VH-VL binders against PH domain leucine-rich repeat-containing protein phosphatase 2 (PHLPP2). Designs and how they scored, part 13

Target 1, 249 residues: PH domain leucine-rich repeat-containing protein phosphatase 2 (PHLPP2), of Homo sapiens (Human) (q6zvd8r785to1033)
Amino acid sequence: SHGLAEMAGQRNKLCVSALAMDSFAEGVGAVYGMFDGDRNEELPRLLQCTMADVLLEEVQQSTNDTVFMANTFLVSHRKLGMAGQKLGSSALLCYIRPDTADPASSFSLTVANVGTCQAVLCRGGKPVPLSKVFSLEQDPEEAQRVKDQKAIITEDNKVNGVTCCTRMLGCTYLYPWILPKPHISSTPLTIQDELLILGNKALWEHLSYTEAVNAVRHVQDPLAAAKKLCTLAQSYGCQDNVGAMVVYL
Below, E stands for the ipSAE of ESMFold2; O stands for the ipSAE of OpenDDE; V2 stands for 0.75 times the mean of E and O plus 0.25 times the DockQ between their complexes.

## First folded at step 8 (VH-VL)

Design c28 (framework fv_cixutumumab; at its last look DockQ between E and O 0.02; V2 from the best seeds 0.00; counts 0 for: pae E 11.0 > 2, placed apart)
Fold by ESMFold2, look of step 8:
Order: sequence, then C-alpha cells, then structure tokens
Structure c28 (fold): chain C 249 residues (1-249), chain A 121 residues (1-121), chain B 108 residues (1-108)
Amino acid sequence: as target 1 above (249 residues)
Amino acid sequence: EVQLVQSGAEVKKPGSSVKVSCKASGGTFRDYAISWVRQAPGQGLEWMGGIIPIFGTANYAQKFQGRVTITADKSTSTAYMELSSLRSEDTAVYYCARDTGYSYGEYFDYWGKGTTVTVSS
Amino acid sequence: SSELTQDPAVSVALGQTVRITCQGDSLRSYYATWYQQKPGQAPILVIYGKNNRPSGIPDRFSGSSSGNTASLTITGAQAEDEADYYCNSRDSSGDHWVFGGGTKLTVL
C-alpha cells in the first residue's frame, strides 16, 4: 500500500506530480514515481501520464535494470518533444519486482532519478538513500562537469541562470550542460525493509533522512504518514510545493 | 520516415584517414544514437562505435579506441566517422545505422546503404 | 574473442524447421536481436526484443532465449530464407554493441 501528500505551500500552482501503481507488469510488480517541475506543471503531468507505460515496454526488452531504467528515462525525455525544449522536470522512479533470478524468491527494488527528488528506504529502522541529488551545490563532480563544458554558472549558482539541477528530463535547449541520464541503484528487499519514502527537493531540504524515517515508522496509515512529512516540512519553514509518498513494503 | 544517406566510396592509401558522413532525415536526430558498423569482404558485421547527439559523447568499441572519432552536427543532422592510420585490413563497407538504444526493443531500425572504403597502395 | 558465438553454417531442407543459436554471457541480461543479410545488401532486422517481428517479416521467424543462449527459429524454411544471420546484443558492461560471427543458412 501507499500514501501520497502534495501541498502547494505559498504557491498558487502545484508543480509536483506523482505516480503510484501497486499492481504493475502482469500484476506482480509495483511502480512509484515523483516529478517536480519547479515552476511548471506541464512536464510533471506529462511524465506522470507516460513513464509507467514506457517502463512497461522497456522491461519487456531487457532484464537488466540499468538498461531498462536508463532507456525509460531517455525515451520519456524524447517523448516530451517540443514541451521539453524550454521546460524541465526532476524525475524519480522506483520499480519493485519479484527477483526472478533467485529460486528462494525475494523482491528487488530499482531506483532511478534525475534532478533533486529522492527516495529513502527504511531498512531495519535506518534510512538508506537510494538516489543521487543532481545539483551544483551538493554534487561537486556535476558542478565540475558543467564548468568543463563551458556552462555559465550565474552568481545565484544556476546553470545559465536557469536551474541548480544538472540533470533533468526536458530542458533540451541546455544540452549538454543538463543531461537526462539517470542515476540508477538496485537492492534486493528483505524482511528488514519496512517502507520507502519518496520526496521532492523541498521535503529533503527541511527533513533529514533519519527524521523522516522516524516520523513515519510507527504511523499505520501511509496517507497519514505522507501528510505528516509534508506538515513537518511546512512547520520547519517550507513555503514551496512539497510532496511526499510513503510506500509500505 | 527516417532516411540515412551516406557519402560515396573512398580509395585511400595506408596510413591515411577517411571520414564518412551519414545524413539523417525524417526523424529526431538529436535524440537517437547513430552507430557505425563495418563489414570487410567475406567477413561478418563489426560494431565500431556510436554517438547520441543529445549526450554529445561518442562510445567506441575497444578495438577501435584511439583510431576512430565519431562526431555529430545537430544543425545538419549529420554524423561522421573518421578512421585514422588506415591499413589494408580496414578495407570494408562502412554502414551507419540508427540505434534505438533508448527506445523500445533496442536495435538498429534504419541502415544506410553503406560506404565502400578501399585501402591500397 | 567475440562475446557472442554462432555456428558458422547451418543447412535446412525446404519446408523444415531450423534453429540458429547464439551464445554469450551478456544474453543473461540483454535480449538478442537478429539480422538477415543477403549478398550485396545492408542487413535487415528480423527479430528484436523477446520475440517481436517488424512489419514485413513472415511469422515463420521467431526468437527465444534461455540462460546465456538465444535462438532464431524458422519453422517452414523457404528458398528466400537463404542468407547470413547475425545475432546482436549488448556486451557484459552494457555500453557496447557486439555481433555474433554470423551463420550462413543454406536451404536445400
């Protein structure tokens, strides 16, 4: 089961969207995603409507999670077409499936992301981050990459004055500084794995991984858990769109 | 409709370089990879490398690393393959192909007609 | 030193069934793609993904895979099926394409 909360904060538009399918790929897998367009609502909505179908096709073409996740992101990026020329979105996608390579069967979780949305797994009561923050501030290697490619880093710490994110879907006019190639991680799931938290940048700017896990571990209803995370972020001063999804494993 | 038009046949001396072009039309050039595959007379197919123009980086088979340079010009929708330090063993037909490497069912969906490169004294 | 191994030649009687095999460790993770090439022509795609046929490829062509082995099956071979057949996939790293050495199919 899952719960999703999205709060506009002080904004008059909600530019965060989420995808949740507890039954996916012949009913045995699950997909969860979060998309943040910063100031645009169009691209998160397009990704919400399309990425699960792209993933479904890609898992039919490869059993390698690096391949099907990378292809899912790149195909989804391409399908944005004209809408993705000047607009961009962070994207986070989590795919849970049976581990078909292990006869003592367990589930596997694959997480892929561009941008600043993050997934955190609660394993044995402790947070396990499964995503990478693609920002100039938090990733020195990405910052160096964009500088080596002659990007202008404005004094507000943005690539060509547009975004602090070095990877996203869309914003093709900023190629090659902004890339759609995701970070991908995979882990087998065990009985130690209690829940998965997806959140946008605003959530994680206001809550530590440990704080988020502790806030929701003992909340029985995943919707209440997701709302608690967003409310905590707002109580700590968040004024931006904030989104949280809690998935019980 | 995607169409790949390659440059004409080349005759080269050993030690020189050749640059083959591949102009794409009818598709989104920036978003698809262009791969280069060669076939020596009587031999099989051999992938040399490719480029995804939106990423801007080329990817080379280890055998050709250091001798091949693959580039793309997005403004003209044209990919280029340059092979240096030519030897007689490089005599082959050189194909470009659209590589669906991040699309459904990874495969080469459109092929050029091939460019014959002959390396002789 | 190819990562994908094919038998160099196979024969089939007209109307009979033949399998062309391709073996490599990367096939545990990646599907094989199959190309047909007739003399003097560029290759054409016959099977991709699990068992997808592009438009214009007869339904007598099918693909399968198990473990590190992929197969192209032709269930009622016709004279026009005489050609070279190449399997193609990613290498173990997933970064590069590799082709098998090719199988020459002779229809008797």
Scores: ipSAE 0.007, ipTM 0.465, lowest interface PAE 11.0, mean pLDDT 85
Fold by OpenDDE, look of step 8:
Structure c28 (fold): chain C 249 residues (1-249), chain A 121 residues (1-121), chain B 108 residues (1-108)
Amino acid sequence: as target 1 above (249 residues)
Amino acid sequence: EVQLVQSGAEVKKPGSSVKVSCKASGGTFRDYAISWVRQAPGQGLEWMGGIIPIFGTANYAQKFQGRVTITADKSTSTAYMELSSLRSEDTAVYYCARDTGYSYGEYFDYWGKGTTVTVSS
Amino acid sequence: SSELTQDPAVSVALGQTVRITCQGDSLRSYYATWYQQKPGQAPILVIYGKNNRPSGIPDRFSGSSSGNTASLTITGAQAEDEADYYCNSRDSSGDHWVFGGGTKLTVL
């Protein structure tokens, strides 16, 4: 089961969208996603409507988690370009499926992300981050990569003044600086795994992983949990769009 | 080792069409692009278009828009370039090349040996 | 669309240094890629990115860029370097590739 909350904050637009399919791939799995278009409303909505279908197709092509996730993001990125989208979006996908590789585990979780959306697993009451943010500020290696590719970095630390993130969906015109190459992590799920939290940039800017986990691990209703996270972020001064999804495992 | 094997030489009449194939082996090309580049006798290289097999959609140079069709069969790792309404000026060697695409840089690292297409009355 | 321009021909004495230059608006945003082509053969990648050489390419080949120009430099030209050289880059949109007209290098 899952709960989703999205709040516009002090903004007049909601540029965060989410995907939740408790039954996926003929009912054998589940997929959850969060998309943040920052100031763009259309792009995250488009991804909400398209990425699950792309994933479904790609999982039929490969059983390798890294392969089908990478391809999912690549195909989605191209689709955005073909649709004429010039802006970029953060994208997070969490795919839960039966684990055929590890007899000790019933299910496996694969998480892939670009941009600033992140997933955190609550394992044994402790947060386990499953995402990585590639930005000029947080990743010197990535910063060097784009510099080596002759990128223009503005004073506000943005590639060509567009984005601080160097991994995004969209922004096709900023190739090769902005890439649709996701961070991918995969882990077997165990009995110690309680829940999964998906959050956008605003959520994680205001809540630590530990705070988020502690806030929701005793809440029975996932919707209430998600709302609590957003409310908590707002109480800490979040004025931007904030999105949270809580998946009980 | 990655290899691009192209179909054999073609002789065509004006107004007809030609379809050249490029089979990739020795690696995966799913997330790479296959570009087509031609070279008329004594002339330079000219990019025609390219396709990323996983996408299924091709990009074309403006000059060839509407006259060239690039496709890919993922199951056989083969890309195709079909050029219609052939004219004498289309006489050239046609190369397929692997484009490193979005994640691997900006260059053509592997090339086919070329397919000679001759258009004559 | 973008265009890349090259001198059609240059010459260099054996052992000397030669620079082949490519010019185009897209080069302000993208690095040029350089290819060597000998008669009857497919092009061979010689320089890409800021100054990267693929395996097998001699270190006498180097690349540079400035403004809307890119240059391929051969320091200590050898007889086997006689060939056509093409610059290549993405166009301004980033969706297409463009080639320069090619430069025929003669080694004297």
Scores: ipSAE 0.020, ipTM 0.633, lowest interface PAE 5.2, mean pLDDT 91
ESMFold2 (binder alone), look of step 8: mean pLDDT 89; pTM 0.928

Design c29 (framework fv_cixutumumab; at its last look DockQ between E and O 0.01; V2 from the best seeds 0.00; counts 0 for: pae E 13.7 > 2, placed apart)
Fold by OpenDDE, look of step 8:
Structure c29 (fold): chain C 249 residues (1-249), chain A 121 residues (1-121), chain B 108 residues (1-108)
Amino acid sequence: as target 1 above (249 residues)
Amino acid sequence: EVQLVQSGAEVKKPGSSVKVSCKASGGTFSDYAISWVRQAPGQGLEWMGGIIPIFGTANYAQKFQGRVTITADKSTSTAYMELSSLRSEDTAVYYCARDTGYSYGEYFDYWGKGTTVTVSS
Amino acid sequence: SSELTQDPAVSVALGQTVRITCQGDSLRSYYATWYQQKPGQAPILVIYGKNNRPSGIPDRFSGSSSGNTASLTITGAQAEDEADYYCNSRDSSGDHWVFGGGTKLTVL
């Protein structure tokens, strides 16, 4: 089961969207996603409508989680380009499927992300981050990569003044500086795994992983949990679009 | 080691079409692009187009738009370039090359040995 | 579409330094890639990025860029360096590749 909350804050539009399919791939798995277009409303919605279908196709092509997830993001990126979308979006996908590799585990979780959306697993009451944010500020190697590609970096650490993130869906005109190459992590799910939190940039700017986990660990209703996270972020001064999804495992 | 193996030499009549293949081995056929570059006798290199196999769509140089079709078969790790309405000016060596694409680098790191296409009446 | 221009031919004395220059608007946004081609062979990558050499390429090869220009420099030209050199880059859109016309280097 899952709960989703999205709040516009002081903004007049919502540029965060989410994907939740408790039954995926003929009921054998589940897919959850979060998309943040920052100031763009359209791109997150497009991804909400398309990425699950792409994933479904790719999982049929490969059993390797790194392969099918990477391809999912690449194909999605290309589709956006074909649709004429030049702006970028953060994208997070969480795919839960039966684990065929580890007989001790019933299910496996694969998480892939570009941009600033992140997933955190609550394992044994502790947060386990499953995402990585590639930005000029946080990743020196990535910064060097874009510099080696003759990127223009503004004083505010943006590639061509557009984005601080160097991994995104969209922004096709900023190739090769901005890439649709996701961070991918996979883990077997165990009995110690309680819940999964998906959040956008605004959520994680205001809540630590530990705070988020502690806030929802004892909430019975996942919707209430998601709302609590957003409300908590707002209480800490979040004025931007905030999105949270809580998946009970 | 990555290798690009191209199909053999072709002799074609004007107005006909030619399809050249490029099979990749020893590496991944994932997010790398395969580009086609031709070279007429005594002339320079000319990029025709490229495809990222996973995308399924190709980009073409404007000069060849509508006359060239680039495809890829992921199952066989093979890229194809079909050029239609052949002219004598299309006589050239056609190379396939791996483009680092959405990876770090932005260069052609591996090249096929080339396929000679001769167009003559 | 963007184009890259090169001098069709240059010469250098054995052991001397030569610079081959490529010019084009796209080079304001993208680094040039340089290829060496000898008769009857496929091109070989010699320089890419700011100044990167693939393994196997001698350190006498170097790359530089300024404004809308890119240059390949051979410091201490050897007889085996006689070849055609092509610059290459993305066009301004980033969706296409373009090659320069090539420069024939003669080592005297």
Scores: ipSAE 0.000, ipTM 0.509, lowest interface PAE 10.5, mean pLDDT 91
Fold by ESMFold2, look of step 8:
Structure c29 (fold): chain C 249 residues (1-249), chain A 121 residues (1-121), chain B 108 residues (1-108)
Amino acid sequence: as target 1 above (249 residues)
Amino acid sequence: EVQLVQSGAEVKKPGSSVKVSCKASGGTFSDYAISWVRQAPGQGLEWMGGIIPIFGTANYAQKFQGRVTITADKSTSTAYMELSSLRSEDTAVYYCARDTGYSYGEYFDYWGKGTTVTVSS
Amino acid sequence: SSELTQDPAVSVALGQTVRITCQGDSLRSYYATWYQQKPGQAPILVIYGKNNRPSGIPDRFSGSSSGNTASLTITGAQAEDEADYYCNSRDSSGDHWVFGGGTKLTVL
């Protein structure tokens, strides 16, 4: 089961959205996602409505996690069309399915992301980050790639004065500086895996991974857990859109 | 190892205020919430409010909003609870207790021994 | 008033099993925590989370929950288990702590 909380903070718009399907692909797997458009609500909503269907199709075409997740992101990026020309969104997608090596007794988790939304797995009470933050500030190799491709990095640390993110869905007019190619991570799930937390940038700027896991680890209702994460971020000073999803495994 | 040492018993008149201290030792003070819980004679436990010293943010039970002030002094590892406009029904033992973790916690793991406050004329 | 309801008293024969209950709407969302208090003493933690016992609490103490009800079970009650027992949880908002009214357990 899962719980989702999204709070506008002091903003006039809610530019974060989420996707949750506890029963996906004929009840065999589950899909969870989080999308953050920063200042636009359009792209997160489009991705919320379309990415699960794209993943469903891609899973039927390949059993390789890297292939179907990469294709899911690229197809979703293209399906944004004109809306994705100047607007962009962080995207995080988590797919749980029976493990291809041992489908009878175990599940695997595949996480793919662009941008700054993050997924953290609670394994044996400890946080395990499963995503990569694609920003100029936090990823020196991405910053170097963008510089090598002769992008202008403005004084406010933005690619061509537009965004701090080096990978996103959309923003196609900034290709090849801004790429839709995701980071992909896969891990088998065991009985030690208690829960999965998805959060946008604002959540993780205000909570450490350890704080987030400890705050929700013993909360019985995942909706209450997700609300607790968002209210903790706000109590620590967050005034931006904040979103959290807690998935019990 | 972790200990919460509270100030001594107090006798107060109606309409006055009381300030009870709670000094922590044997652990980090700033990272844990400190809650205040009272118990009137023959009655149950009643949560009054709490504070996380590193943030200085206090949270109060609705019943006590406007009468209670909870503060913390990080330099002395001491939390304070001040209850104003005292009435005879405020006669109670006042406990401080530590929440576990970096959030508002799931349980109180260490309790002070209590401070008896008697309100009478 | 508290959002958590407990029976004021229960009795158990030495060596028998007793169940102390706590009811409240917030227990659908938050686990109950259980404290034991003997006369003149501060409370001590006996059960937290789903069914976690802190070090030093005997395994005859266990916790459970279903719907809006949480329970503390003592299997094979002993004379030293005679005490007041309080359940404790978050209120419906999640911001505040609330205690049940307490249950006095008499053994024998």
Scores: ipSAE 0.006, ipTM 0.470, lowest interface PAE 13.7, mean pLDDT 86
ESMFold2 (binder alone), look of step 8: mean pLDDT 90; pTM 0.932

## First folded at step 10 (VH-VL; framework fv_adalimumab_6cr1)

Design b05 (from b04 with heavy chain D30S D31S; at its last look DockQ between E and O 0.82; V2 from the best seeds 0.00; counts 0 for: pae E 5.7 > 2)
Fold by ESMFold2, look of step 10:
Structure b05 (fold): chain C 249 residues (1-249), chain A 122 residues (1-122), chain B 107 residues (1-107)
Amino acid sequence: as target 1 above (249 residues)
Amino acid sequence: EVQLVESGGGLVQPGRSLRLSCAASGFTFSSYAMHWVRQAPGKGLEWVSAISDNSGYIYYADSVEGRFTISRDNAKNSLYLQMNSLRAEDTAVYYCAKDTYYMEWGDYFDYWGQGTLVTVSS
Amino acid sequence: DIQMTQSPSSLSASVGDRVTITCRASRGISNYLAWYQQKPGKAPKLLIYYASTLQSGVPSRFSGSGSGTDFTLTISSLQPEDVATYYCQQYDSYPLTFGQGTKVEIK
């Protein structure tokens, strides 16, 4: 089961969307996603509507987690078409399926992301980050890549004055400075794995991974847990769109 | 069965031009990015150029930018490399290579042609 | 540009030996690394992608490991047909770059 909370804060638009399917691919798996368009609501909604179908097709073509997740992001990026020319979105996708290498003991969790939405696994009461922050400020190697490729970094620390994110779905006119290639990690799940938290940039700017896990670890209702995370971020001064999803494992 | 067949190589004097072709079959050519990779005799591999499935994104290695032009004709399942102002250091076997993705973001090569030799010598 | 450095440049080993080739990237490339085998007079052949995923039809004695900047290709039991030059390639970002190659020979 899962719970989702999304709050507009002080903004008039909600540019965060989420995807949750507790029963996916004939009931054998589950998929969860979070998308943040920063100031646009169009791309997150499009990804919310289409990305699970793309994943379903790619899983039929390969059993390799890194292959079908990378292809899911590439195909979804392409399907944005003209809508993704000048608009972009952070994308985070989590896929849970029976572990093909160890069917006797566990499910497998695969997480892929571009941008600044993050997934954190609670394993034995401790946070395990499963994603990467793709931003100029928080990833010096990505910042160096963009500089080496001769992008214009404006004084407000944005690629060509447009975004601080170095990887996104969309923004195709800024290729190759902004890339759709995701970070992908995969791990077998065990009984020590209690829950999974998905959150957008605004959530993680106001809560540490440890604080988020501690805040929700003993909350029985996943909707209440997700609302608690968003409310905490707002109490710490968040005025932006904030989204959180809590998935019980 | 995926096949990539290069042609158009030969001996050429410095400053002259050649046009390489690559005929593709056994896959939906219009759905994949394509690349040229070269290998000087006795040396290692060097990526030369990439073109997306619809030609919307084109990139070159610094060593060839401004002199080489990659193109494709999806109706003919053909990839091309126009090589102008050839230099001795362009001497290499030129390989046509298939990307695994619809656009060049994928960027490892599951199929290669056998290559065509270009020799630039006075 | 991301420089890829292979080690060693060449090696000789006996049939049945375990062979290890390393590849170092000048910046983090996550798991976006491929390995190729090139036999004399032939085009390169893909062995491994995503650092550790074996391409279909490649013998199981080949394996890959690593992430970030340090990567390894292992041949668990060298065979006579493995005489070739091996290349790593990063595909995290343009320009795409290859290591300088490692020539493997039988003693």
Scores: ipSAE 0.254, ipTM 0.715, lowest interface PAE 5.7, mean pLDDT 89
Fold by OpenDDE, look of step 10:
Order: C-alpha cells, then structure tokens, then sequence
Structure b05 (fold): chain C 249 residues (1-249), chain A 122 residues (1-122), chain B 107 residues (1-107)
C-alpha cells in the first residue's frame, strides 16, 4: 500500500508528479516513481503517464535489473527528445519484484534516479538512502565531469544557464553535459524493511532522512504519513512544491 | 550472426588522408550507435569516435578532433572514418565497434570487427 | 577526462589459480564499466558490462565487482585459453576511456 501527498506551497503550479502502481507486470510486482520538473508542470506529468509503460517493455527484454532500468531511462529520454521537449525533469523510479536471485528473499527493490528526487528505505527503523543527487552543488564529481566537457556554467551555478542538474530526463539539446544515465541500486527486501519514502528536492532540503523515517514509522495510514511529511516540511519553511510518497512494505 | 568488416587501411605518408569503411551485417544497423576504436602496435585501446543511430550525435577524442570525420550510411549498413592530416601517432589497427544499445548511446561494445591497419610513415 | 588505471600491468599464474585484476577510475563512474578480453592478434571481446553482468557465452569463471572508483575482474580458475590482455572501459561520460591493459600469462 502507498500514500501520496503533493503540496504546491506558495506557488501556483504543481511541478511534481508521482507514479504508483501497487500491481505491475501482471500483478507480479509494483512500481513507484516521482518526477520533479522544478518550474515545469508538463514534463513531470508526461513522465507519470509514460515511464511505467516503458519499464514494462524493458523488463520483458531483460531480466537484469540494471540493464532494463538503464534502458528505461534511455528510452524515456529519447522519447522526450523526439517529441521536441526541451525541458528537463528529475526522475525517480522504484521497482519491486519477486527475487529470483536470492532464495532467502521474497522480493527485490531496484531504484533508479536522475536529478534530485530521492528514495529512502526504512530498514530496522533506520534510513537507507538508495538514490544519488545529481547536481553541481552536491556532486563534485559530476561538476568536474561537465567542466571537463567544456560546459558553460553560469554564475547561478547552472549548466548553460538551464539547470543545476547534471543528470536528468530531457534537455536533450544539452547532451552530453546533461545525461539521462541513472544511478541504480538494487537490494533484496527483508523482514526488517518497513517502508519506502519517495521525495522531491524540496522535501529533502527540509527533512533529514532520519527525521522523515521517525515521522512516519508509526503512522498507520500511508496517506497520512505522506501528508505528515509534506506538512512537516512546510512547517520548517518549505515554500516550494513538496512531494512525498510513502510505501508500506 | 553479427559481423563487422573493416577496410581501407594501408600505408600513407604524414599529412595525407585515408578513408576507412566498416560493413555491418547480422543486426539492424540503423538502430545502433557505432564507434571507432584504435590500437597502436603493442599498445592499449583508444576510443576514437562515436556516431548515434541517426547521426544526430557525434563525438571525437581530442586527439583526432578537427582531423577525423565519422559518418554512416544506414542504407548501406556502412560506417566510415575520414582521416585527414594523418600523423605518425595515428598508426594503429582501427576497429569498428557496435554499441550495445539503440539510439544515442550504450557506450560499451558487444561486437568488434577484426580491424584494419593504418600505418603513417615517411 | 576520466583516467582508468589497471593493476597489475602484467601477471603470470598457473592453471587453476585465482586471478584478480583491478581497475581504478579517477572519479566515480557508478557501475558504468565494461571488461574486455583481447587475445593476441584478435579483436577485443566483451566479458562483463555494468561492472558485474556477465556477457552471454562467457564462462562463469569470469566475474566482475565494484562500484564508484574501484573495480575488479576475477578469474576463479585460470585456464590456458584465458591467456590474453584484459581491458577495463568506462562509459560514464565521454570521452570513453580504457585502462592500459593487463597481460595475463600462464607459467
């Protein structure tokens, strides 16, 4: 089960969208996602509508979680480009499926992301981050990569004045400075795994992983949990679009 | 069966030009990015150039930028490398390599040709 | 550019030995790393991609591990047909770069 909350804050537009399918691939798995277009509301919505279909096709082509997930992001990115979309979005995708590799585990979780959306697993009451933030500010290695590739970085710390993200879906015209290659992590799920939190940049700028887990760990309703996270972020001064999804495992 | 066959290699003097070709078969050529990788005698592998499936994206190593031109003819299932202003350090076996993924990138190579030798010498 | 450094440059081992080759990237490349085998006078052959995924048709005695900056190729039991030079290659970003290679010989 899952709960989703999205709050626009003081902004007029909601530029965060989410994907939640408790039943995926003929009921064998589940897929959850979060997309943040920063100031763009269209692209996140588009990804919400299309990315699961791409994933479904790719999981049929490969049983390797790294391969099908990487390809999912590639294909999605290409589709955006072909559609003439020049804007970019952060993208987080979580796929839960039966574990065929580890007999000790019933299910596995694969997480892939570009941009600034993040997933945190609550394992034994402790947060386990499963994502990587791809921004000039938070990733010195990526910053160096784009510099080495002779990208123009503006004073406001944006690649060609467009985005602070070094990896995202979209912005195809900024290739190879901005890449669609996701960070991918995979872990067997255990009895110690309680819940999964998906959040956008605004959420994690205001809440630590520990604080987020502690806030929702004992909440019975996942929707209430998600709302609590957003409300908490706002109470800490979050004025931007904030999105949170809580998946009970 | 995937096959890549390079041709066009030979002995040339410095400053001259040479055009390499790679004939592809056994897969949908037009769907995959293609690469050139070279290997100097007794040395390691060096990536040279890449071209996306529809030629929309092209990349060069700094060592060949401005001198080499990668191109493709999808109708002929062919990859090309036009090499101008050749230097002694360009001496190498040149391999065409298939990208593993379709579209712009995958960026590792599941199939290689047998290579063609280019020797640049006075 | 991302520099890939392999170690050792060469090694000699006996048939049946466990062989380990290391590849280090100058910066983090996640798991965007491939391993190739090149036998004398032949083109390279893909062994492993995404750091640990074995290419179809490659013997199970080959395995890869690592993420970030440090990667390892392991041959669990060296065979005579494994005599070759092995290369790592990153594909995190352009330009694509290879390690300098590791020559593996049989004693």
Amino acid sequence: as target 1 above (249 residues)
Amino acid sequence: EVQLVESGGGLVQPGRSLRLSCAASGFTFSSYAMHWVRQAPGKGLEWVSAISDNSGYIYYADSVEGRFTISRDNAKNSLYLQMNSLRAEDTAVYYCAKDTYYMEWGDYFDYWGQGTLVTVSS
Amino acid sequence: DIQMTQSPSSLSASVGDRVTITCRASRGISNYLAWYQQKPGKAPKLLIYYASTLQSGVPSRFSGSGSGTDFTLTISSLQPEDVATYYCQQYDSYPLTFGQGTKVEIK
Scores: ipSAE 0.160, ipTM 0.726, lowest interface PAE 2.9, mean pLDDT 92
ESMFold2 (binder alone), look of step 10: mean pLDDT 94; pTM 0.957

